# VHH binders against Toll-like receptor 5 (TLR5): the designs that were tried, part 16

Target 1, 146 residues: Toll-like receptor 5 (TLR5), of Homo sapiens (Human) (o60602r691to836)
Amino acid sequence: YKYDAYLCFSSKDFTWVQNALLKHLDTQYSDQNRFNLCFEERDFVPGENRIANIQDAIWNSRKIVCLVSRHFLRDGWCLEAFSYAQGRCLSDLNSALIMVVVGSLSQYQLMKHQSIRGFVQKQQYLRWPEDLQDVGWFLHKLSQQI
Key: E = the ipSAE of ESMFold2; O = the ipSAE of OpenDDE; V2 = 0.75 times the mean of E and O plus 0.25 times the DockQ between their complexes.

## First folded at step 12 (VHH; framework vhh_8cml_1)

Design Q1 (from P5 with I102L; at its last look DockQ between E and O 0.97; V2 from the best seeds 0.85)
Fold by ESMFold2, look of step 12:
Structure Q1 (fold): chain B 146 residues (1-146), chain A 122 residues (1-122)
Amino acid sequence: as target 1 above (146 residues)
Amino acid sequence: EVQLVESGGGLVQPGGSLRLSCAASGFTFSDYYMGWFRQAPGQEREFVALISWSGGSTDYSDSAKGRFTISRDNAKNTVYLQMNSLKPEDTGVYFCAAVEYLYDATQEYDYWGQGTQVTVSS
């Protein structure tokens, strides 16, 4: 695989993703970081069809990490990417797609969205911690799953 | 239109107490972290306190810890700062702020109030 993980997230969340995740995980942000990550703002081909870029990212990445915020759930492209990544996971051992819930989204609110409902019902997701003191533990756990 | 409206500031003597309130409107209050910041004359704005959307988690600056208590009432869309044992160095304009997605207590928040003046002097 070209990438250790593709980070799928709404462009409205980019500043949060950069500061919360990329600076701690991506090797281009620091040589002390562990992973060669893919994300749209850096790695997509300008001018190319967006669905083609998404499909390429999903197939060229060992893991797909979907950062599910309210912005993600309001973005039709993010939901399509989630569904497409699930299709790849049916071909693999069902561990390639890592769902991370970000923000105040409750189980009830997540269950309203058919695209993610299977993961939500099985409680197959991580949650970005409400308490900042737990962020170090979360980053370690996410790193172990990638 | 998003509004954060602070109230409860004033003049108090050292050792006194004040309770600040911040009434929020124009967004879903229960989805947001709420914070208090302050700015003294000639100084940069500094973090004071933060409370998570559920109220289950709080953070405080070193100067606030043990003296200030942040709380929220999601039914009233209001966040509070109870300030006890006030000192002259607590003097400044206190701002209420809101952010939906948090990575650091001192980050840029999404919404800011206009501030309420707190003055601690004899």
Scores: ipSAE 0.748, ipTM 0.866, lowest interface PAE 0.9, mean pLDDT 91
Fold by OpenDDE, look of step 12:
Structure Q1 (fold): chain B 146 residues (1-146), chain A 122 residues (1-122)
Amino acid sequence: as target 1 above (146 residues)
Amino acid sequence: EVQLVESGGGLVQPGGSLRLSCAASGFTFSDYYMGWFRQAPGQEREFVALISWSGGSTDYSDSAKGRFTISRDNAKNTVYLQMNSLKPEDTGVYFCAAVEYLYDATQEYDYWGQGTQVTVSS
């Protein structure tokens, strides 16, 4: 695989994602980081079809990490990417999709979205910690899954 | 329109107490972390306290620990800061802030109030 993980998130969450995850996980942000991540803002090919970019990112990454926020749920492209990622997982013996819920979203609210309903019902997902003291632990746990 | 309106500030003597309130409107209050910041004249704005959307998690600056208590009432869309054992160095404008996603207590917040003046002086 070209990438350790494709990080899928709403563009509206970029600043948060950059500070919360990319600075700690992506090797281009720091030499001390471990993962070569793919994300739209940096790695998608300009002028290429967006779906093609998403599909390429999914299939060229060992894992797919979707940061499911309220913005994510309102973004059709994110939901589409999630669906494609699930499609890949059907082809793989291993679960390549890691879902991370961000914010106060409840299970009930997640279940309202058909694209992620099946995943939420059948698979375990991670939740960004409510307590800042647990962020380090969470990042470690996420790293182990990537 | 999003609004955060602070109240409860005033003049108190050292050792005194104040209870600040911040009334929120224009957004889903229960989905946001709420924080208190303060800024003394000529100083940078500094973090004071933070509370999660559920109220289940709180965080305080070293200066605030043991003296200040942050709480919230989601039914009233209000966050509070109980300040005890106040010191002259606590003097400043206190700001209420809201953020939906948290990675650091001193990160940028989505919404800010106009602030309320707290003066601790003998």
Scores: ipSAE 0.886, ipTM 0.931, lowest interface PAE 0.5, mean pLDDT 96
ESMFold2 (binder alone), look of step 12: mean pLDDT 85; pTM 0.850

Design Q2 (from P5 with I102F; at its last look DockQ between E and O 0.88; V2 from the best seeds 0.75)
Fold by OpenDDE, look of step 12:
Structure Q2 (fold): chain B 146 residues (1-146), chain A 122 residues (1-122)
Amino acid sequence: as target 1 above (146 residues)
Amino acid sequence: EVQLVESGGGLVQPGGSLRLSCAASGFTFSDYYMGWFRQAPGQEREFVALISWSGGSTDYSDSAKGRFTISRDNAKNTVYLQMNSLKPEDTGVYFCAAVEYFYDATQEYDYWGQGTQVTVSS
């Protein structure tokens, strides 16, 4: 695989994602980081079909990490990417999709979305910690899954 | 329009107590972390307290610990700061702030109030 993980998130969450995750995980942000991540803002090919970019990212990454926020749920591209990621997982022996719920979203709210309903019912997913003191631990846990 | 309106500030003697309130409107209050900050004259704004969206998690500055208590009422879209054992060094403008996602103590907040003056003096 070209990437350790494709990080899928709403563009509206970029600042948060950059500060919370990319700075700590992505090797281009720091030499101390471990992962070569793929995300749209940096790695998608300009002028190419967006779906093609998403699919390429999914299939060229060992894992797919979807940051499911309120913005994510309102973004049709994110939901579509999530669906494609699930499709890949069906073809793989191992689950390559890591779902991370960000914010106060309840499981009930998540299940309102058909594209992720099946996943939340059948698979375990991670939640960004409510307590800031647990962020370090969470990042470690996430890293172990990537 | 998003609004955060602080109230409850005033003049108190050392050892006294105040209860600040921040009334929020224009956004889904229950989805946001709420924080209190303060700024003394000529000083940088500093963190005082933070509470998660559910109220299940709180954090305080070293100065606030043991004396201040942050709480919230999501039904009233209000966050509170109970301040006990007030000291002159607690004097400043206290600001209410909101942020949806939290990642570190130095992050930017999405919304800010105009502040309420707290003066602790004998």
Scores: ipSAE 0.827, ipTM 0.904, lowest interface PAE 0.6, mean pLDDT 95
Fold by ESMFold2, look of step 12:
Structure Q2 (fold): chain B 146 residues (1-146), chain A 122 residues (1-122)
Amino acid sequence: as target 1 above (146 residues)
Amino acid sequence: EVQLVESGGGLVQPGGSLRLSCAASGFTFSDYYMGWFRQAPGQEREFVALISWSGGSTDYSDSAKGRFTISRDNAKNTVYLQMNSLKPEDTGVYFCAAVEYFYDATQEYDYWGQGTQVTVSS
């Protein structure tokens, strides 16, 4: 695989993603980080079809991390990427798709969205911690799943 | 339109107490972290306290620990700062702030109030 993980998120969340995840996980943000990550703002090919870029990222990445915020759920491209990544997971012996819920989204709110409903029903997701003291533990746990 | 309106400031003697309130409107209050900041004359604005959207987690600056308590009432869309054992160094304008997606106490916040003056006289 070309990438350890593709980070799928709404562009409206980029500042949060950069400060919360990329600075701690991506090799280009710090020489102390070990993952070669893919995300649209840096790694997509300009001028190519957005769906083609998403599909390439999903198949060229060992893991797919979907950062499910309210912005993600209101973005049709993000939901399509989730559905496509889910298809890849069904063809594998282990799950390549990691769902991370960000913000105050309840189980009920998540269940409204068909694309993610299977993961939500099985409680197959991580939650970005509400408590700041848990951020270090969360980053360690996410790193272990990547 | 989003509004954050602080109240409860005033003049108090050292050792006294004040309870600040911040009434919120124009957004879904229970989705937001709420914070209190203060700015003394001639100083930069500084973090005082933070409370998570459910109220389940709080954080305080070193100067606030043990003396101040942040709380929230999501039914009333209000965040509070109980300030005990006040010192002259606590003098300043106190602002409430709101942010939906939190990663660090020093980040930019989405919304700010106009502030309420707290004055602690020797």
Scores: ipSAE 0.579, ipTM 0.783, lowest interface PAE 1.6, mean pLDDT 89
ESMFold2 (binder alone), look of step 12: mean pLDDT 85; pTM 0.848

Design Q3 (from P5 with Y101W; at its last look DockQ between E and O 0.91; V2 from the best seeds 0.75)
Fold by ESMFold2, look of step 12:
Structure Q3 (fold): chain B 146 residues (1-146), chain A 122 residues (1-122)
Amino acid sequence: as target 1 above (146 residues)
Amino acid sequence: EVQLVESGGGLVQPGGSLRLSCAASGFTFSDYYMGWFRQAPGQEREFVALISWSGGSTDYSDSAKGRFTISRDNAKNTVYLQMNSLKPEDTGVYFCAAVEWIYDATQEYDYWGQGTQVTVSS
């Protein structure tokens, strides 16, 4: 695979994702970091169709990490990417697709969205911790999943 | 329009107490972390206290631990800072701030109030 993981997130969340995840995980941000990541703002081919870029990212990445925020759930492209990633994982249920819920989203709120409902029903997701003291441990846990 | 309006500042003697309030409007308050920051004369703005959206988790700067208590009332869209055992070093403008999700207590927050002056002087 070209990438260890494709990070799928709403462009409205980019600054948060950069500071919370990329600076700690991606080798282009630091050679002390562990993973070769793919994300839209850096790695998508300019001028190409957005859905084509998403599909290429999903097929060229060993893992797909979807950062499910309120912005993600209001972004039709993000939801389509989630659905497409599930299709790729057909032969190996949930092993490639990692769902991370961010913010105060309840399970009831998550269940309203058909694209992610299967993962939510089975509680197949990680939740970014409410307690700031747990963030370091969560990053370690996420790294083990990748 | 998002508004964060601090109140409760004032002049107090060392050892005294103040309770700051921050009234929030224009966003879903219960979805946000709330923080208090302060800026002393001639100094950079510094983190004081943080409370999670549910109120279930708090964090404090070293200087605030044991003396200050952050709390929130989601029914009133208000966050509070109870400040006890005040010292001259606590003098400054106190700001409330809001952010939806957090990775570091000192990160850039989404919304900021205009501040309320706290002066601790004998």
Scores: ipSAE 0.570, ipTM 0.793, lowest interface PAE 1.8, mean pLDDT 90
Fold by OpenDDE, look of step 12:
Structure Q3 (fold): chain B 146 residues (1-146), chain A 122 residues (1-122)
Amino acid sequence: as target 1 above (146 residues)
Amino acid sequence: EVQLVESGGGLVQPGGSLRLSCAASGFTFSDYYMGWFRQAPGQEREFVALISWSGGSTDYSDSAKGRFTISRDNAKNTVYLQMNSLKPEDTGVYFCAAVEWIYDATQEYDYWGQGTQVTVSS
């Protein structure tokens, strides 16, 4: 695989994703980091079909990490990417999709979205910690899954 | 329209107490972390306290620990800051802020109040 993980998130979440995750995980942000991540703002090919970019990112990454926020749920492209990621997982022996729920979203709210409902019902997903003190631990846990 | 309106500030003597309130409107209050910040004249705004959407998690600056208590009432869309054992160095404008989730206490917040003045002086 070209990438360790495709990080899928709403463009509206870029600032916090950069500060909370990319700075700590992506090797281009720091040589002390471990992962070569793919994300739209940096790695998608300009002028290329967006769906093609998403699909390429999914299939060229060992893992897919979806940051499911309220913005994510309102973004049709994110939901579509999530669906494609699930499709890949059906063809793989290993679950390549890591879902991270961010914010106060309840399982009930997540299940309102058809693209996510099946995953939430059958698969384990991660939640961004409510306690700030657990952020470091969470990042470590996430890293272990990537 | 999103609004955060602070109240409860005033003049107190050292060792005194104040209880700040922040009334929120225009967004789903129970989905947001609420924080208190303060800014003294000529100083940078600094973090004071933070409370999660459920109230289950709180965080404080070193200066606030043991003296300040942040709480919230989601039914009233209000966050509070109980300040005890106040010191002159606690003087400043106190701001209420809101954000959906937190990765750093000093991160950017989505919404801010106009602030309320707290003055601790003998």
Scores: ipSAE 0.837, ipTM 0.905, lowest interface PAE 0.6, mean pLDDT 95
ESMFold2 (binder alone), look of step 12: mean pLDDT 84; pTM 0.836

Design Q4 (from P5 with Q107L; at its last look DockQ between E and O 0.96; V2 from the best seeds 0.79)
Fold by ESMFold2, look of step 12:
Structure Q4 (fold): chain B 146 residues (1-146), chain A 122 residues (1-122)
Amino acid sequence: as target 1 above (146 residues)
Amino acid sequence: EVQLVESGGGLVQPGGSLRLSCAASGFTFSDYYMGWFRQAPGQEREFVALISWSGGSTDYSDSAKGRFTISRDNAKNTVYLQMNSLKPEDTGVYFCAAVEYIYDATLEYDYWGQGTQVTVSS
């Protein structure tokens, strides 16, 4: 695979994703980091069909990490990417799709969105911690799943 | 429109106490972390305290630990800062701030109030 993981997130979350994840995980942010990541703002080809870029990112990445915030759930492209990544997971021996819930979203609120309902019903997701003291532990856990 | 309105500031003698309030509107208060910052004239704004959306987790600057207590009332859409044992170096404008999710309590917040003045005179 070209990338260790494709990070799928709403563009409205980019600053948070950069500070919380990219600076600590992506090798282009630091040579001490572990992973070659893919994300839209850096790695997508401008002017190319957006669905094609998403499909290429999913196909060329060993893992797909969807950062499910309220912004993600209001973004039809993010939901399409989730659905497409699920299709790949059904054909793969390993679970390639990692769902991370960000913010105060409850199980009930998540269940309202059909695209993610299968993962939500089976509790197949991680939660970004409410207690900031747990962020280091969470980053370690996420790194182990990638 | 989102509004954060601080109140409860004033003039107090060293060793005294103040209770700041920040009333929030225009967003779902219980979905947000709430923080307090302060800024003395000619100084950078500095982090004071943070409380998580449920109220279950708090964080304090070194200067605030043991003297200040952050709390929230989600039914009233209000966050509080109880400041005890006040010192002249606590003088400044205190700002309420809100963010939906963050990595670090000292980093950029989504919404800011206009501030309330706290003055601790010798």
Scores: ipSAE 0.628, ipTM 0.811, lowest interface PAE 1.3, mean pLDDT 90
Fold by OpenDDE, look of step 12:
Structure Q4 (fold): chain B 146 residues (1-146), chain A 122 residues (1-122)
Amino acid sequence: as target 1 above (146 residues)
Amino acid sequence: EVQLVESGGGLVQPGGSLRLSCAASGFTFSDYYMGWFRQAPGQEREFVALISWSGGSTDYSDSAKGRFTISRDNAKNTVYLQMNSLKPEDTGVYFCAAVEYIYDATLEYDYWGQGTQVTVSS
């Protein structure tokens, strides 16, 4: 695989994602980091079809990490990417999709979205910790899954 | 329209107490972290306290620990800051802030109030 993980998130969450995750995980942000991540703002090919970019990112990454926020749920492209990621997982022996819920979203609210409902019902997902003291632990746990 | 309106500030003597309130409107209050910040004249705004959406998690600056208590009432869309054992160095404008999700208690809040003045003086 070209990438350790494709990080899928709403563009509206970019600043948060950059500070909360990319700075700690992505090797281009720091030599101390471990993962070569793919994300739209940096790695998608300009002028290429967006779906093609998403699909390429999914299939060229060992894992797919979706940061599911309220912005994510309102973004049709994110939901589409999530669906494609699930499609890939059907062909894999191991689940390559890691879902991370961000914010106070309840399982009930997540299940309102058809593209996510099946995953939430059948698979375990991670939740960004409510207590900031647990962020380090969370990042470690996420790293172990990537 | 999103609004955060602080109240409860005033003049107190050293060792005194104040209880600040912040009334929120225009967004789903129970989905947001609520924080208190303060700014003394000529100083940078600094973090004071944070409470999670459920109230299950709180965080405080070193200066606030042991003296200040942050709480919230989601039914009233209000966050509170109980300040005890006040010191002159606690003087400043206190701001209420809101953010849906956070990575650092001191940064990246979505909404801010106009602030309420707290003055601790003999």
Scores: ipSAE 0.837, ipTM 0.908, lowest interface PAE 0.6, mean pLDDT 95
ESMFold2 (binder alone), look of step 12: mean pLDDT 84; pTM 0.848

Design Q5 (from P5 with Q107E; at its last look DockQ between E and O 0.93; V2 from the best seeds 0.80)
Fold by ESMFold2, look of step 12:
Structure Q5 (fold): chain B 146 residues (1-146), chain A 122 residues (1-122)
Amino acid sequence: as target 1 above (146 residues)
Amino acid sequence: EVQLVESGGGLVQPGGSLRLSCAASGFTFSDYYMGWFRQAPGQEREFVALISWSGGSTDYSDSAKGRFTISRDNAKNTVYLQMNSLKPEDTGVYFCAAVEYIYDATEEYDYWGQGTQVTVSS
């Protein structure tokens, strides 16, 4: 695979993603970091069809990490990417899709969205912690799943 | 549309107490972390306290720990800072801030109030 993981997130969440994930996981942010990550703002090909970029990222990445915030759920491209990633997971022996819930979203609120409902029903997701003292342990756990 | 309005500042003697309030509107208050920052004359704005959206967790700067208590009332869309044992070094403008989710309590928040002056002097 070209990438260890494709990070799928709403552009409105970029500052949080950079501070919380990229600075600690992506090798281009630090040589002490572990993963070669893909994300739209850096890695998509300018001028290429956005759907093609999303599909390429999904198929060229060993894992797909969807950072499901309220902004993610209001972004049709993010939901489309989730659906495409699920299609790849059905084709693979190992699950490639990691769902991370970010913010105060309840299971009831998540269940309203058909694209993610299967993962939500099975509680097949991680949650970004409400208590900031737990962030270090969360990053460790996420790293083990990538 | 988003408004954060601080109140409760004033002039107080060393050792005294003040209770700051911040009334929030224009967003879903219970989805946001709320924080207090302060800016002393000639200094950068600094973190004081943070409370999670449910009120289930809090974080304090070293200078605030043990003396200040952050709390929130989600029914009133209000966050509070109870400041006890005030010292002249606590003097400054206190700002309320809101963020949906963050990595570190000291990083940039999404929304900021205009501030309320706290002066601790004889």
Scores: ipSAE 0.726, ipTM 0.850, lowest interface PAE 0.9, mean pLDDT 91
Fold by OpenDDE, look of step 12:
Structure Q5 (fold): chain B 146 residues (1-146), chain A 122 residues (1-122)
Amino acid sequence: as target 1 above (146 residues)
Amino acid sequence: EVQLVESGGGLVQPGGSLRLSCAASGFTFSDYYMGWFRQAPGQEREFVALISWSGGSTDYSDSAKGRFTISRDNAKNTVYLQMNSLKPEDTGVYFCAAVEYIYDATEEYDYWGQGTQVTVSS
C-alpha cells in the first residue's frame, strides 16, 4: 500500500483534524510520527474526478479512518467515501475501516444515516474521548489499529 | 442567531467570591464544550476552565485549580463559573466560549460572548 491510512473527514473539520491527529500521526508533519497518511487537502490530485480520488485513496491505503462528526454526516462526499470503504472491506475480508465518532453524537443519531447504519450495528467503532486527558491514550489506541 | 451572554461580574474584595453565568442560545447547547476565558488589560486572553457537553469532564488552568468550579445546566442552556478566594490578579474581562469538539483546552472556539468585567480590589 502507498499509505498507511486514508483519513476521511469533512473539510470543515480540517483545522481540528490537523491539530488533533495529523500533527501527531502523519510523518510529513513530524519525523517522530509513524504513519504516512492520505487526506484530501494534501494528497488528492487536482483536476481529477473526486470519486476517483476517493477510490484511489481507499484502495491505496492499508486502513481507512473516518472521523464521523456532525459535519461528516452532513457531507455527501464523506458518506460516499464511507460507503466505498465498506465495500472494500467486503472485498478483502478485512476490517480495514476504522470509524471514529467525534463529539456528542449518539448511536441513535448515527443510525439515522443509511450509509453508516449497518456498520454501527455490526461493527465496533471508536469514540474520541470526552476528557482531554484521555486524548494521548486514544491516539495510542488508534495508532495500534492503523 | 447564536448568542452567549455573560453575567455575574462585578467588584469584590480579595478573598471574596463571584458566580458567573453564561446563557446560550441559537445552537444545541448540550452538544458543545463550554469554556471560560479571561483577559486582563494589556494581557493576552487566557484559558480559565472547560466543561464537556455532558458535564462529566472538567479542566482548569493552574491559577483556577482549587478556587474555581465550572458547571453547567443543559436544561437552562447555561454554564457557570464559581470563583472563590479571588485575588487581584484575577481581575479582567471573563468570556464564555463554546466548541463542539476539542483537542486542546486553549484552542479556538466556535462561539464567544461579549464578556463580563470582574474586578478584585481592596
Scores: ipSAE 0.787, ipTM 0.890, lowest interface PAE 0.7, mean pLDDT 94
ESMFold2 (binder alone), look of step 12: mean pLDDT 85; pTM 0.848

Design Q6 (from P5 with Y33W; at its last look DockQ between E and O 0.97; V2 from the best seeds 0.83)
Fold by ESMFold2, look of step 12:
Structure Q6 (fold): chain B 146 residues (1-146), chain A 122 residues (1-122)
Amino acid sequence: as target 1 above (146 residues)
Amino acid sequence: EVQLVESGGGLVQPGGSLRLSCAASGFTFSDYWMGWFRQAPGQEREFVALISWSGGSTDYSDSAKGRFTISRDNAKNTVYLQMNSLKPEDTGVYFCAAVEYIYDATQEYDYWGQGTQVTVSS
């Protein structure tokens, strides 16, 4: 695989993703970091079809990490990417899709969205911690799943 | 229109107490972490306290630990800062702030109030 993981997130969340995840996980942000990550703002090919870039990122990445915020759930590209990644997981029989819930979204609110409902119902997701002292442990746990 | 309106500041003697309030409107209060910051004249704004959207988690600066208590009432869209054992170095303008997606207590917040003055002097 070209990438250890594709990070799928709404462009409205980029500042959060950069500070919360990329600075701690991505090798281009620090040589102390472990992963070669893919995300749209850096790695998509300018001038190519956006859906083609998403499909290439999903197939060229060992894992797909979807960062599910309210912005994600209101973004048709993010939901399309989630659905496409689920298709890869089914055809591959190995789970490549990691769902991370960010913010105050309850399981009830998440269940309203058909695209993610299977993961939500089975509680197949991580949640960004409400206690900031747990962020280090969260990053370790996410790193183990990647 | 998002508004954060602080109140409860004033003049108090060393060792005294004040309770600050911040009334929020224009956004879904229960989706936001709420924080208090303060700024003395000629100083940078500094973090004081943070409370999670549910109220289940709090964080405090070293100077606030043990003396200040942050709390929230989501039914009233209000966050509070109970300040006890006040010292002259606590003097400054206290600001309420809100953020929806958090990674660090001292990060840039989405919304800020205009502040309330706290003065601790004999």
Scores: ipSAE 0.737, ipTM 0.855, lowest interface PAE 1.0, mean pLDDT 91
Fold by OpenDDE, look of step 12:
Structure Q6 (fold): chain B 146 residues (1-146), chain A 122 residues (1-122)
Amino acid sequence: as target 1 above (146 residues)
Amino acid sequence: EVQLVESGGGLVQPGGSLRLSCAASGFTFSDYWMGWFRQAPGQEREFVALISWSGGSTDYSDSAKGRFTISRDNAKNTVYLQMNSLKPEDTGVYFCAAVEYIYDATQEYDYWGQGTQVTVSS
């Protein structure tokens, strides 16, 4: 795989994602980081079909990490990416999709979305911690899954 | 329109107490972290306290720990800051802030109030 993980998130969450995750996980942000991540803002090919970019990112990454926020749920491209990621997982022996819920979204709210409902019902997903003291632990746990 | 309106500030003597309130409107209050910040004259704005959307998690600056208590009432769309044992160095404008999700207490917040003046002086 070209990437350790494709990080899928709403563009509206970019600043948060950059500070919360990329700075700690992505090797281009720091030499101390471990992962070569793929995300749209940096790695998608300009002028290429967006779906093609998403699919390429999914298939060229060992894992797919979706940051599911309210913005994510409102973004059709994110939902589509999630669906494609699930499709890939059906062909893989191992679950390549890691779902991380960000914010106060309840399971009930997540299940309102057909693309996510099946995953939430059958698979375990991560939740960004409500205690800031647990952020380090969370990042470690996420890293272990990537 | 999103609004955060602080109240409860005033003049108190050292050792006194104040209870600040921040009334929120224009967004789903229960989905947001709420925080208090303060800015003394000639200084940068600094973090004071933070509370999660559910109220289940709180965080405080070192200066605030043991003296200040942040709480919220989601039914009233209000966040509070109980300040006890106030010191002159607590003087400043106190701001209420809101953010949907957080990675650091000093991160950028989505919404800010206009602030309320707190003056601790003998």
Scores: ipSAE 0.842, ipTM 0.906, lowest interface PAE 0.6, mean pLDDT 95
ESMFold2 (binder alone), look of step 12: mean pLDDT 86; pTM 0.857

